# VHH binders against Putative glutamate--cysteine ligase 2: the designs that were tried, part 45

Target 1, 372 residues: Putative glutamate--cysteine ligase 2, of Gloeobacter violaceus (q7ni89)
Amino acid sequence: MTIPFQSSTAPTLGVEMELQIIDPATGNLTPRGPELVTFCEEHPEVGLVVKPELVQATIEINTGICKDVAQVERDLTTQLTLLRSVCRERGVSFLSAGTHPFARWRERRYTQTPRYRALVDKHVWTARRMQIYGLHVHVGMPDGDTAIQVINQITQYAPMLLALSANSPFWEGDDTGLDSCRTKVFENLSSAGLPFRFENWEGYENLINVLLETGSIGSQREIWWDIRPHSDFGTIEVRICDATRTLAEVLALTALVQCLAVYFRRLYENGEEIRLLHPGIIRENKWRACRWGLEGELIDPLTLKGVPTRKLIEQTVGEMQSLAAELGCSAYLAAIPAILASGNGATRQRRIYSQSRSLVAVVADLEAGLAT
Key: E = the ipSAE of ESMFold2; O = the ipSAE of OpenDDE; V2 = 0.75 times the mean of E and O plus 0.25 times the DockQ between their complexes.

## First folded at step 24 (VHH; framework vhh_7pa5_2)

Design h2 (from g1 with R59E Y106S; at its last look DockQ between E and O 0.01; V2 from the best seeds 0.00; counts 0 for: pae O 10.4 > 2, placed apart)
Fold by OpenDDE, look of step 24:
Structure h2 (fold): chain B 372 residues (1-372), chain A 123 residues (1-123)
Amino acid sequence: as target 1 above (372 residues)
Amino acid sequence: QVQLVESGGGMVQPGGSLRLSCAASGFTFDSYYMSWVRRAPGKGPEWVSTISYGGDWTEYASSVKGRFTISRDNAKNTLYLQMNSLKPEDTALYYCAKGRQYYTDSGWSLDVWGQGTQVTVSS
């Protein structure tokens, strides 16, 4: 069976934010997602669309198809403003982070649609722990072959994106020692992790067809790679990033992802020789990013030596400056140096905790990230 | 502000040698790959060479491979290009550039260039 790839000639953007719904009184997660979803559906005049997630304390907001990062900003700003109002009227709040600092997965309520019930039934304990939140960035691709080639290339940058975005040091009240414990929780899913390499779209189709035919998956949506093609949207979807605290971070990462995607697309279209980093090295780098975030070292894909993670990111951002200018996202990319200087979300959370000795204070700080 | 100042250019006979220098400021020098590019009269920019952060990795255009050597001194924030066995076709304005090359609709490009130093190879 052929899987058609919807064509996008421009590097259009779509951004998905998974948000935590919290009780302002306790700072804890509250299963108020379905209520928000229903409200938005019943009141289309509000102009807000909220999607349910597996865990009822989670909602998702999505941009439309955006031509550039500036449009993403406008879209998300509007949605977040509306969401803030809707939540306030209902006595709840929301925040963005890879995990909640102290919420217990055993206390979570799950969405009871047939889809999600089936998912929990299939994946059982691995799904029940999925109180994690990610940032998903879509970039338009012209065809499936291009998408596959771009994914093959951009995957080597996934560790850097993870290091930059890592915002999940705590799990159920404990400092995990990881900058992104979200990553490790997510990897419990059988279809999670770094994407496989394919020679072309047909190779991808062949795998997907086998998985569909054998009942391994019900749809492509059950492929939860860190980067995956989205054939219906005609995009690649970068899913490696933790949910970040602020919109500025979202936009910075979106800008970087767009630049990388366009860069590799052009490389492929120009017929340039492509050098792929060994998957084992990418895997190691993903671990290093997960463990140490910006404070560790990654294996340089060119020298195959350990290099400070910050240097690699700085290098990459520097190399993307002219392209960012071309794409009109320089201002958003410019936020990354400050992140490198001050640390990622995990660093910030730990700093707040070290100062306050309160995970509630950490939650409050996170909440403040999207309040403005 | 990022500044790149090239020097060491001049006129040499075929077979001669020159050593170009580039003084870098306004950024963390050892956190970036550095490159040399050149532009000959009437031609577009041509990538010449790139060097990694610490100098452990280098790459060259096929046209200069074996003749040119890129190096760097991170303590001095300086990039070098040793050019040996120079040919008339090496005549160009040579630019120091921050970063490695990336592809644009107009071809391969680099982030920031200096003003360049002229190299002329002529009998």
Scores: ipSAE 0.006, ipTM 0.285, lowest interface PAE 10.4, mean pLDDT 92
Fold by ESMFold2, look of step 24:
Structure h2 (fold): chain B 372 residues (1-372), chain A 123 residues (1-123)
Amino acid sequence: as target 1 above (372 residues)
Amino acid sequence: QVQLVESGGGMVQPGGSLRLSCAASGFTFDSYYMSWVRRAPGKGPEWVSTISYGGDWTEYASSVKGRFTISRDNAKNTLYLQMNSLKPEDTALYYCAKGRQYYTDSGWSLDVWGQGTQVTVSS
């Protein structure tokens, strides 16, 4: 069977932020997501568009399809401003992080739809632990073959994106020792993790058809790879990032993803040969990013030796400067040096905890990242 | 109240052209993205094209890309769809809509639709 790919000729953007709804009195997750979704559906004049998630304490906000990062910023700023107002009226708050620092997954309520019931029935223990939150970035692609080639290349950069965005050091009150424990929780799902490498769109189709025919998945939407194609949207979707603390971080990562996607698309369109790293090296680098974030080393694709993660990110951002200017996203990409200097969200959460000895204080600091 | 009034539909031979217009009133036209959506007989709605408020960005469904051109004249509060190389499968009721497409399960955030204008492509 063929899987048609909708064409997006321009490198358009779509950004999804998964957000945690909290009780401001306790800092704990509160299952108020469904009522927010219902309110927004019944009151379209408010202009806030939210989507439910498996855990009732979670919502997702989205941009429309945007030309550039500036439009992404306008959409997200508007949605966050509206969300603040709606949440204030209801006595709840929200925050962005890859996990909640102390909430217990066994105590959470799940959204009751046939889709989510089926998800929990199939994945059981692994689905019930999915109290995790990401940042997803779509980039428009002209066809499936191009999408696959760009995914093959961007996958090599997934560890850098993870290191920059890591914001989940705590799990149920414990310091996990990881910068992104979300990554390890997510990988418990059978269809998660680094994407497989395909020669072309036909190779992707062949695998997906087997998974559909055997009932292993009900649709392509059950493929939760760190980077995946979206044939219905005509995009690739980068899913590796933790939910970051601030909008500035969201925009910086969005800019970097767009630059990388356009860069490798153009190399492919020009017929340029591009060497691919061994999948085992990419998997090791993902582990290094998950474990040490920005403080560790990644295996350098050119020398095959460990090089400071910050150094490789600086080099990559430097290589993207001309393209960022062309795409109009230089100002957003310029936030990455500040992330490198101050550390990722995991570094910040640990600093707040060391100063306060309170995970409630960590939650309050996370809340402040989007509160103004 | 917001009103969108489409015109320019009709019958045309395969390979022909039509230009649809949409007159907008009751809102600040140049502050909104605008879209065209179509509904073929017995089918659900299909997004066709979207244009940004300044006209500097456009997007098209793969089924019409290269054949259709969306444009707007903000001085006249009018949205246009130039349809070239028309095919029988383009036969549909065409709607002008205030809003744009999302990368989401719902696919759109379209506030107001017009009454539609019929396009029929047959020999």
Scores: ipSAE 0.043, ipTM 0.521, lowest interface PAE 6.1, mean pLDDT 87
ESMFold2 (binder alone), look of step 24: mean pLDDT 81; pTM 0.816

Design h3 (from h2 with D105K; at its last fold request DockQ between E and O 0.01; V2 from the best seeds 0.00; counts 0 for: pae E 22.7 > 2, grease 25.2 > 24.2, placed apart)
Fold by ESMFold2, fold request of step 25:
Structure h3 (fold): chain B 372 residues (1-372), chain A 123 residues (1-123)
Amino acid sequence: as target 1 above (372 residues)
Amino acid sequence: QVQLVESGGGMVQPGGSLRLSCAASGFTFDSYYMSWVRRAPGKGPEWVSTISYGGDWTEYASSVKGRFTISRDNAKNTLYLQMNSLKPEDTALYYCAKGRQYYTKSGWSLDVWGQGTQVTVSS
């Protein structure tokens, strides 16, 4: 009943961006993801690699295994440049946001693979609402026990990551009042949400094996926790973030995730005591981040007191400066103060809507976020 | 419930043309991509072409690109395939399918298509 964990001694990175394919004339989602996937498969000389997703209007781009954030930047810049060209030739565009501001989930067409058909058969109405888009960051881990301990710790910071990345204030044309309505839509799935805590890798294995043996899941890939181990890659995967508007935001969050993962890995390796918040406090902080983004307060994991979210993030980034220099990601982490000053994607979307009274204008602004 | 009825097949000389039609009923036609798939004698299914719900995007297999044109008339719930410069290798039973057809080495494909219309290209 063992689940082998593939070792990565270096804190390598992998980044996955979920992107929306839109019709430039209407600003609505267009189910042309499969077209792009087929083109890239038939023309490998182009060098663009896209993956399909459940919704046909969605694609995913990925980095390779990167040693640092600078390599992530090079990989994503190359892929986005190629994607921009391919989309231009086909009369479509793309954008990054946690939800589409006005597209209706009932109008979506779904990729017909055994995997996605099984997902819809199992989750029914909840799967059909999955018109949501995330940013996923992998960090290499040396073994499963370390991965579990780092997950236990970095989960306490998931609310900060959500607050920074929140970019889904609108759902089907309505202002939800949330900075990340994606978070609430995602939580409708039975295997989504904050991860459970485990003592070690064996504890994780025991749960996964029960879920596999009872048919509750078909594979580990059906575990959609906000942060999960990825045994085949030898990583932890941070999945809490909305798809952010710009590459600079992607790189800033990637840098922060890498710093946090390395920090907690080293504490564990040094035998230091790692403080764990009550899960209920983490759930409350996730709600606060979902609801108010950067404008609210989070319960400080150290003091157990409410602290303005912006100040807690400033403190955390400040604590990571020395580690960021060592990891070569200081310049990327330095973009976080700008995010704090100007607001997250949800703030920006609402500002554009307030000024224009047009969700089409919001979509156009989102499209501009990945233009270079 | 869903019904797809192909027509317009027949025998033509190499270099000739045919126009296939597919009458659709039992679903909201203009909300779906539509595809053509063909099966040559002794071969597995081959994706031919796909068109978006509004007709603004089309795609073709490399074997037919430049010779075939897919179109749709949403007011009439009808899908078309204009086939020009026909070759003997185009001889096949042609199926209309609801949705985007894709093909893998495992043979996975769309579940819903019609009974087909025969196209034969010979001297």
Scores: ipSAE 0.000, ipTM 0.109, lowest interface PAE 22.7, mean pLDDT 86
Fold by OpenDDE, look of step 24:
Structure h3 (fold): chain B 372 residues (1-372), chain A 123 residues (1-123)
Amino acid sequence: as target 1 above (372 residues)
Amino acid sequence: QVQLVESGGGMVQPGGSLRLSCAASGFTFDSYYMSWVRRAPGKGPEWVSTISYGGDWTEYASSVKGRFTISRDNAKNTLYLQMNSLKPEDTALYYCAKGRQYYTKSGWSLDVWGQGTQVTVSS
């Protein structure tokens, strides 16, 4: 079967935020997601749409199709403002991070729709532990072949995006030693991880068709690669990032992803011969980013030598400045140097913990991230 | 503001040598790879060479390998290109550029370019 790719002529943006619903009294996750979803459905006049997730303590908010990062900002700002009001009226709050610092996955309730029941039944223990939260950025692509080529290239930068966004050092009260334990939890899924390299869209279709025909997946939605094509939306979806604490971080990462996507699209369209980093090296870099975040080294895709992660990111961001200006996202990209200087979310969480010796304090700090 | 100013170009006979310089300002020079790109008349841009942060890594286009040497002085925020055994086909406007080369053809991947310095190799 052919899988049609819905064409997006412009590099439009769509952003998905997975948010944690917490009890303000305890700081712990509370399974109030379904209630929020139902409320929004029953009250369309509020103008807020939230989506359920596997874990009931999770909701997802999504932008519409945005032409630029500024529109993403406006959209998410509005939604977050509305969500804040809705949550406040119900005595709950929310925050954004790759994991909750101390919540236990065994205590989680799961969404009971047929889809999610089937998912849990299929993946069992690996799905039950999926108490993780990510940032998903969509960028419009003109066709499937272009999408595949861009994915092949942008995957080299996934470790950098992970290092920047890493915001999940704690799991069930324990410091994991990782900047992103979300990454390792996610990898428990059989279809998770770095995307495979394809020559073209047909190659992708062939794989997907086999997986569908064999009952390995029920839909493309069950492909949980760090970067994947989304044929229905006509986008590539970058899923590598942890949920970040602040909207500014979301927008900075969105800007960087847009720049990278457009950059590689243009190279492909111009028929440029682009180097491809060996997947094994990308895998290693993903681990390094997961483990050390901004504090470690990555293998430079060009020199194949280890370099400080911060320097490599700085270099990359620097190379995107002209394009960012063209796309109108320079101001958002400009937040990245501050992240490099102060550390990523994991660094911040650990700092708060070291100072307060309280994971509740960490939660409070995270909650404050989207309050402003 | 990022600025790159090339110098050292001129006219030279085949087999001759030139040394190009590029003065960089407005950014942390040693935090960026630097590159040379050239554009010959009627042709698209061609990547020439790239050098790493500290200069411990370099790469060259096949057309100039063995003849050209890229170097940098981070204390002076200056990039150099020593061009030996020049050929008429080396005639081009040479640009200093901030960034890395990701592909083998043009220097399009490079973010900021200088105004260029003209190199003419002619008998």
Scores: ipSAE 0.543, ipTM 0.814, lowest interface PAE 1.2, mean pLDDT 93
ESMFold2, look of step 24: ipSAE 0.000; ipTM 0.191
ESMFold2 (binder alone), look of step 24: mean pLDDT 81; pTM 0.821
ESMFold2, fold request of step 25: ipSAE 0.000, 0.000; ipTM 0.425, 0.377
ESMFold2 (binder alone), fold request of step 25: mean pLDDT 82, 82, 82; pTM 0.828, 0.826, 0.827
OpenDDE, fold request of step 25: ipSAE 0.533, 0.537, 0.506; ipTM 0.810, 0.813, 0.803

Design h4 (from g1 with R59D D105S Y106S W108F; at its last read DockQ between E and O 0.60; V2 from the best seeds 0.00; counts 0 for: pae E 11.2 > 2, grease 26.2 > 24.2)
Fold by OpenDDE, fold request of step 25:
Structure h4 (fold): chain B 372 residues (1-372), chain A 123 residues (1-123)
Amino acid sequence: as target 1 above (372 residues)
Amino acid sequence: QVQLVESGGGMVQPGGSLRLSCAASGFTFDSYYMSWVRRAPGKGPEWVSTISYGGDWTDYASSVKGRFTISRDNAKNTLYLQMNSLKPEDTALYYCAKGRQYYTSSGFSLDVWGQGTQVTVSS
């Protein structure tokens, strides 16, 4: 069957934030997601929509279709403000990070809808550990072929996005040694990881059709690639990023993703010859980003030499400056140099822990990220 | 504001040499690959050469390989292009550009271009 791709006329944006619900008294995750969801549903006048997730201590907020990063900012700011109020009234808080520093997956409660039950039944232990939180950025594409081409290209930059966003050093109280242990937890899912390359949309359709027909997946939503097409939205969805501590980081990453997506779209539309980095190199770079974040080296896709991750990202961001100006997201992109200078979320978490020797302090710092 | 100012262009006879310079400002020079591109009259832009942060890596278009040498002085925020054995077909407006050239057919991947310096090779 053909999978129709809903055309987006502009590089519109949609952003999804997976958030942790925290008990302020303990700093631990609390399964209060369903309550928040229900409240918002019962009180539409609040103007907040909260979506459930697999883990009940998780909620998702989403922007509408945004024309630019500024609209994303306005949307998310509004949502977060409302969420803050709703949470406060209920005696809970929330934060954004790739993992919780000390929460144990064995203690998590799972959403009991048929969909999530089926998911847990299917993926069992691999799903049970999915107390991870990501940032998802959608960029509108005109058609499926374009989407595929852009995905093929932007995947090469996924490691950089991961390095910038990495915010999951701790797992169940332990420093994993990774800047993003979320990445490794996610990779345990059979449909996770870097996307496969396709020549065109038809190639993608062929795969998806086989997976659907064989019962491997019930829908395209079960494809959990780091970057995937979203045919219903008419977007590519960049999913590689850890949930970041602050909205500023979200917006910076959104800006970078938008720039990259538009950049590669234009290359494709202009008939430029596409250079694709070998998937093995991308895999290695993803690992490097996962392991060392901004402190390591990545293999430069141009020179095929190891270069400092920070420099490579700086270079890339620099190359996007003109486009960012055109797209009106320069101010948001401008936050990336500061991230490069100060370190990513993982670095910050470790610093806080080093100073306080308290993972509760780390949680408190994370909570502060979205408080303002 | 990012600024690239090319110099060193001129008219030379075939077989002659020129050294182009590009003064860069408004950004951290050593944090960027730099490139030269050229545009001949009536033609699209053509990538010429790219150099890495510290100059330890360089690449050239096949048309100029062996004749041109890209270099940089990061202390001076200056990019250079030594052009030897110049040919009439090298006649073009030469641009200094910030960024990496991924696509050899055009300078589309390059962020900022200077105003260019004219190189004319004619007998």
Scores: ipSAE 0.627, ipTM 0.840, lowest interface PAE 1.1, mean pLDDT 94
Fold by ESMFold2, look of step 24:
Structure h4 (fold): chain B 372 residues (1-372), chain A 123 residues (1-123)
Amino acid sequence: as target 1 above (372 residues)
Amino acid sequence: QVQLVESGGGMVQPGGSLRLSCAASGFTFDSYYMSWVRRAPGKGPEWVSTISYGGDWTDYASSVKGRFTISRDNAKNTLYLQMNSLKPEDTALYYCAKGRQYYTSSGFSLDVWGQGTQVTVSS
């Protein structure tokens, strides 16, 4: 069976932010997500659409299809402003991080739709641990073959995207020692992790058809790879990033993803061949990013030697400057040097905890990251 | 427009030394890794050496390691290759290349490197 791919000749963007709903008095997760979803559905004049998630304390906001990062910024700024107002009226608040610093997964209520009931029935213990939150970026692609080639190339950058975005050092009150424990929790799902490498769209179709025909998945949306094609939108979807603390970080990562996607699309369209890293090296780099974030080393794809993660990111951003100017996203990409200088969200969370010895203070600081 | 101009090539006897220079313009030089590539007569391109944007990291092909030294002067937007103990097999057209773009069996893209400077090692 063929899997049609909606075409987009422009590198359009879509951004999804998974957000945590908290009780401002305690900082703990509160299962008020369904209430917010219902209110927004009943009041379309507000212009805010929030989506439910498996955990009732979680919501998702999404941009429309945006032509560039500037449109993403305007869309998200509007939605976050509306969400702040709606939440204030209801005595709740929200924040963005890869995990909640101290909330316990065993105490969570789950959304009771047929889809989420089926998810929990299939994945059991592993699904119940999905108190994790990501940042997802879509980039438009002209066809499936191009999407696959770009995914093959961008997967080599997933570790540096993770290192920049890592924002989940705590799990249920404990410092995990990881910059992104979200990554390890997510990998417990059977179809999560780095994507497999395909030669072309047909190769992807062949695998997906087998998984559908055997009942291994119910739809392509059950493929939770770190980077995947999204045939209905005609995009690639980069899913490796933790939910970051601030909108500036969201926009910086969105800009970097768009630049990389366009860069590799153009190389493919020009018939240029690039050596791909062994998947085992990419897997090791993902672990290094998960464990040490920006403070570690990645295996350099050029030299096959360990080099500081910050240096590889600086080089990559530097090489994207011309393309960023062409795409109109230079100002957003320029935030990455500040991230490198001050550290990722995991570094910040640990610094706040070190100074206050309070995970409630860490939550308050996270909450402030999306405030006006 | 990116421009890379190599110089310093010439004829030298075996065991001699040469220093190649590459003047760079049209981009922020200190934000990029830089590389040297060479093409011997009748052969495809061969990667020679790479240096990080700050000069902290260098690497060399096994055929030149210990004899060649890559360096850069970011204040002058210039890349260098010091070539010592030259051998006849080092005879090639030497190219300066911009960035960390991946090397493939097909070599570098045309937009990444200069026009080259000839090095000839013979008696």
Scores: ipSAE 0.000, ipTM 0.248, lowest interface PAE 15.3, mean pLDDT 86
ESMFold2 (binder alone), look of step 24: mean pLDDT 80; pTM 0.803
OpenDDE, look of step 24: ipSAE 0.495; ipTM 0.798
ESMFold2, fold request of step 25: ipSAE 0.000, 0.000, 0.000; ipTM 0.382, 0.289, 0.325
ESMFold2 (binder alone), fold request of step 25: mean pLDDT 80, 80, 80; pTM 0.802, 0.800, 0.803
OpenDDE, fold request of step 25: ipSAE 0.557, 0.551; ipTM 0.823, 0.820
ESMFold2, last read: ipSAE 0.000, 0.000, 0.000; ipTM 0.418, 0.251, 0.193
ESMFold2 (binder alone), last read: mean pLDDT 80, 80, 80; pTM 0.802, 0.801, 0.802
OpenDDE, last read: ipSAE 0.512, 0.380, 0.486; ipTM 0.809, 0.750, 0.801

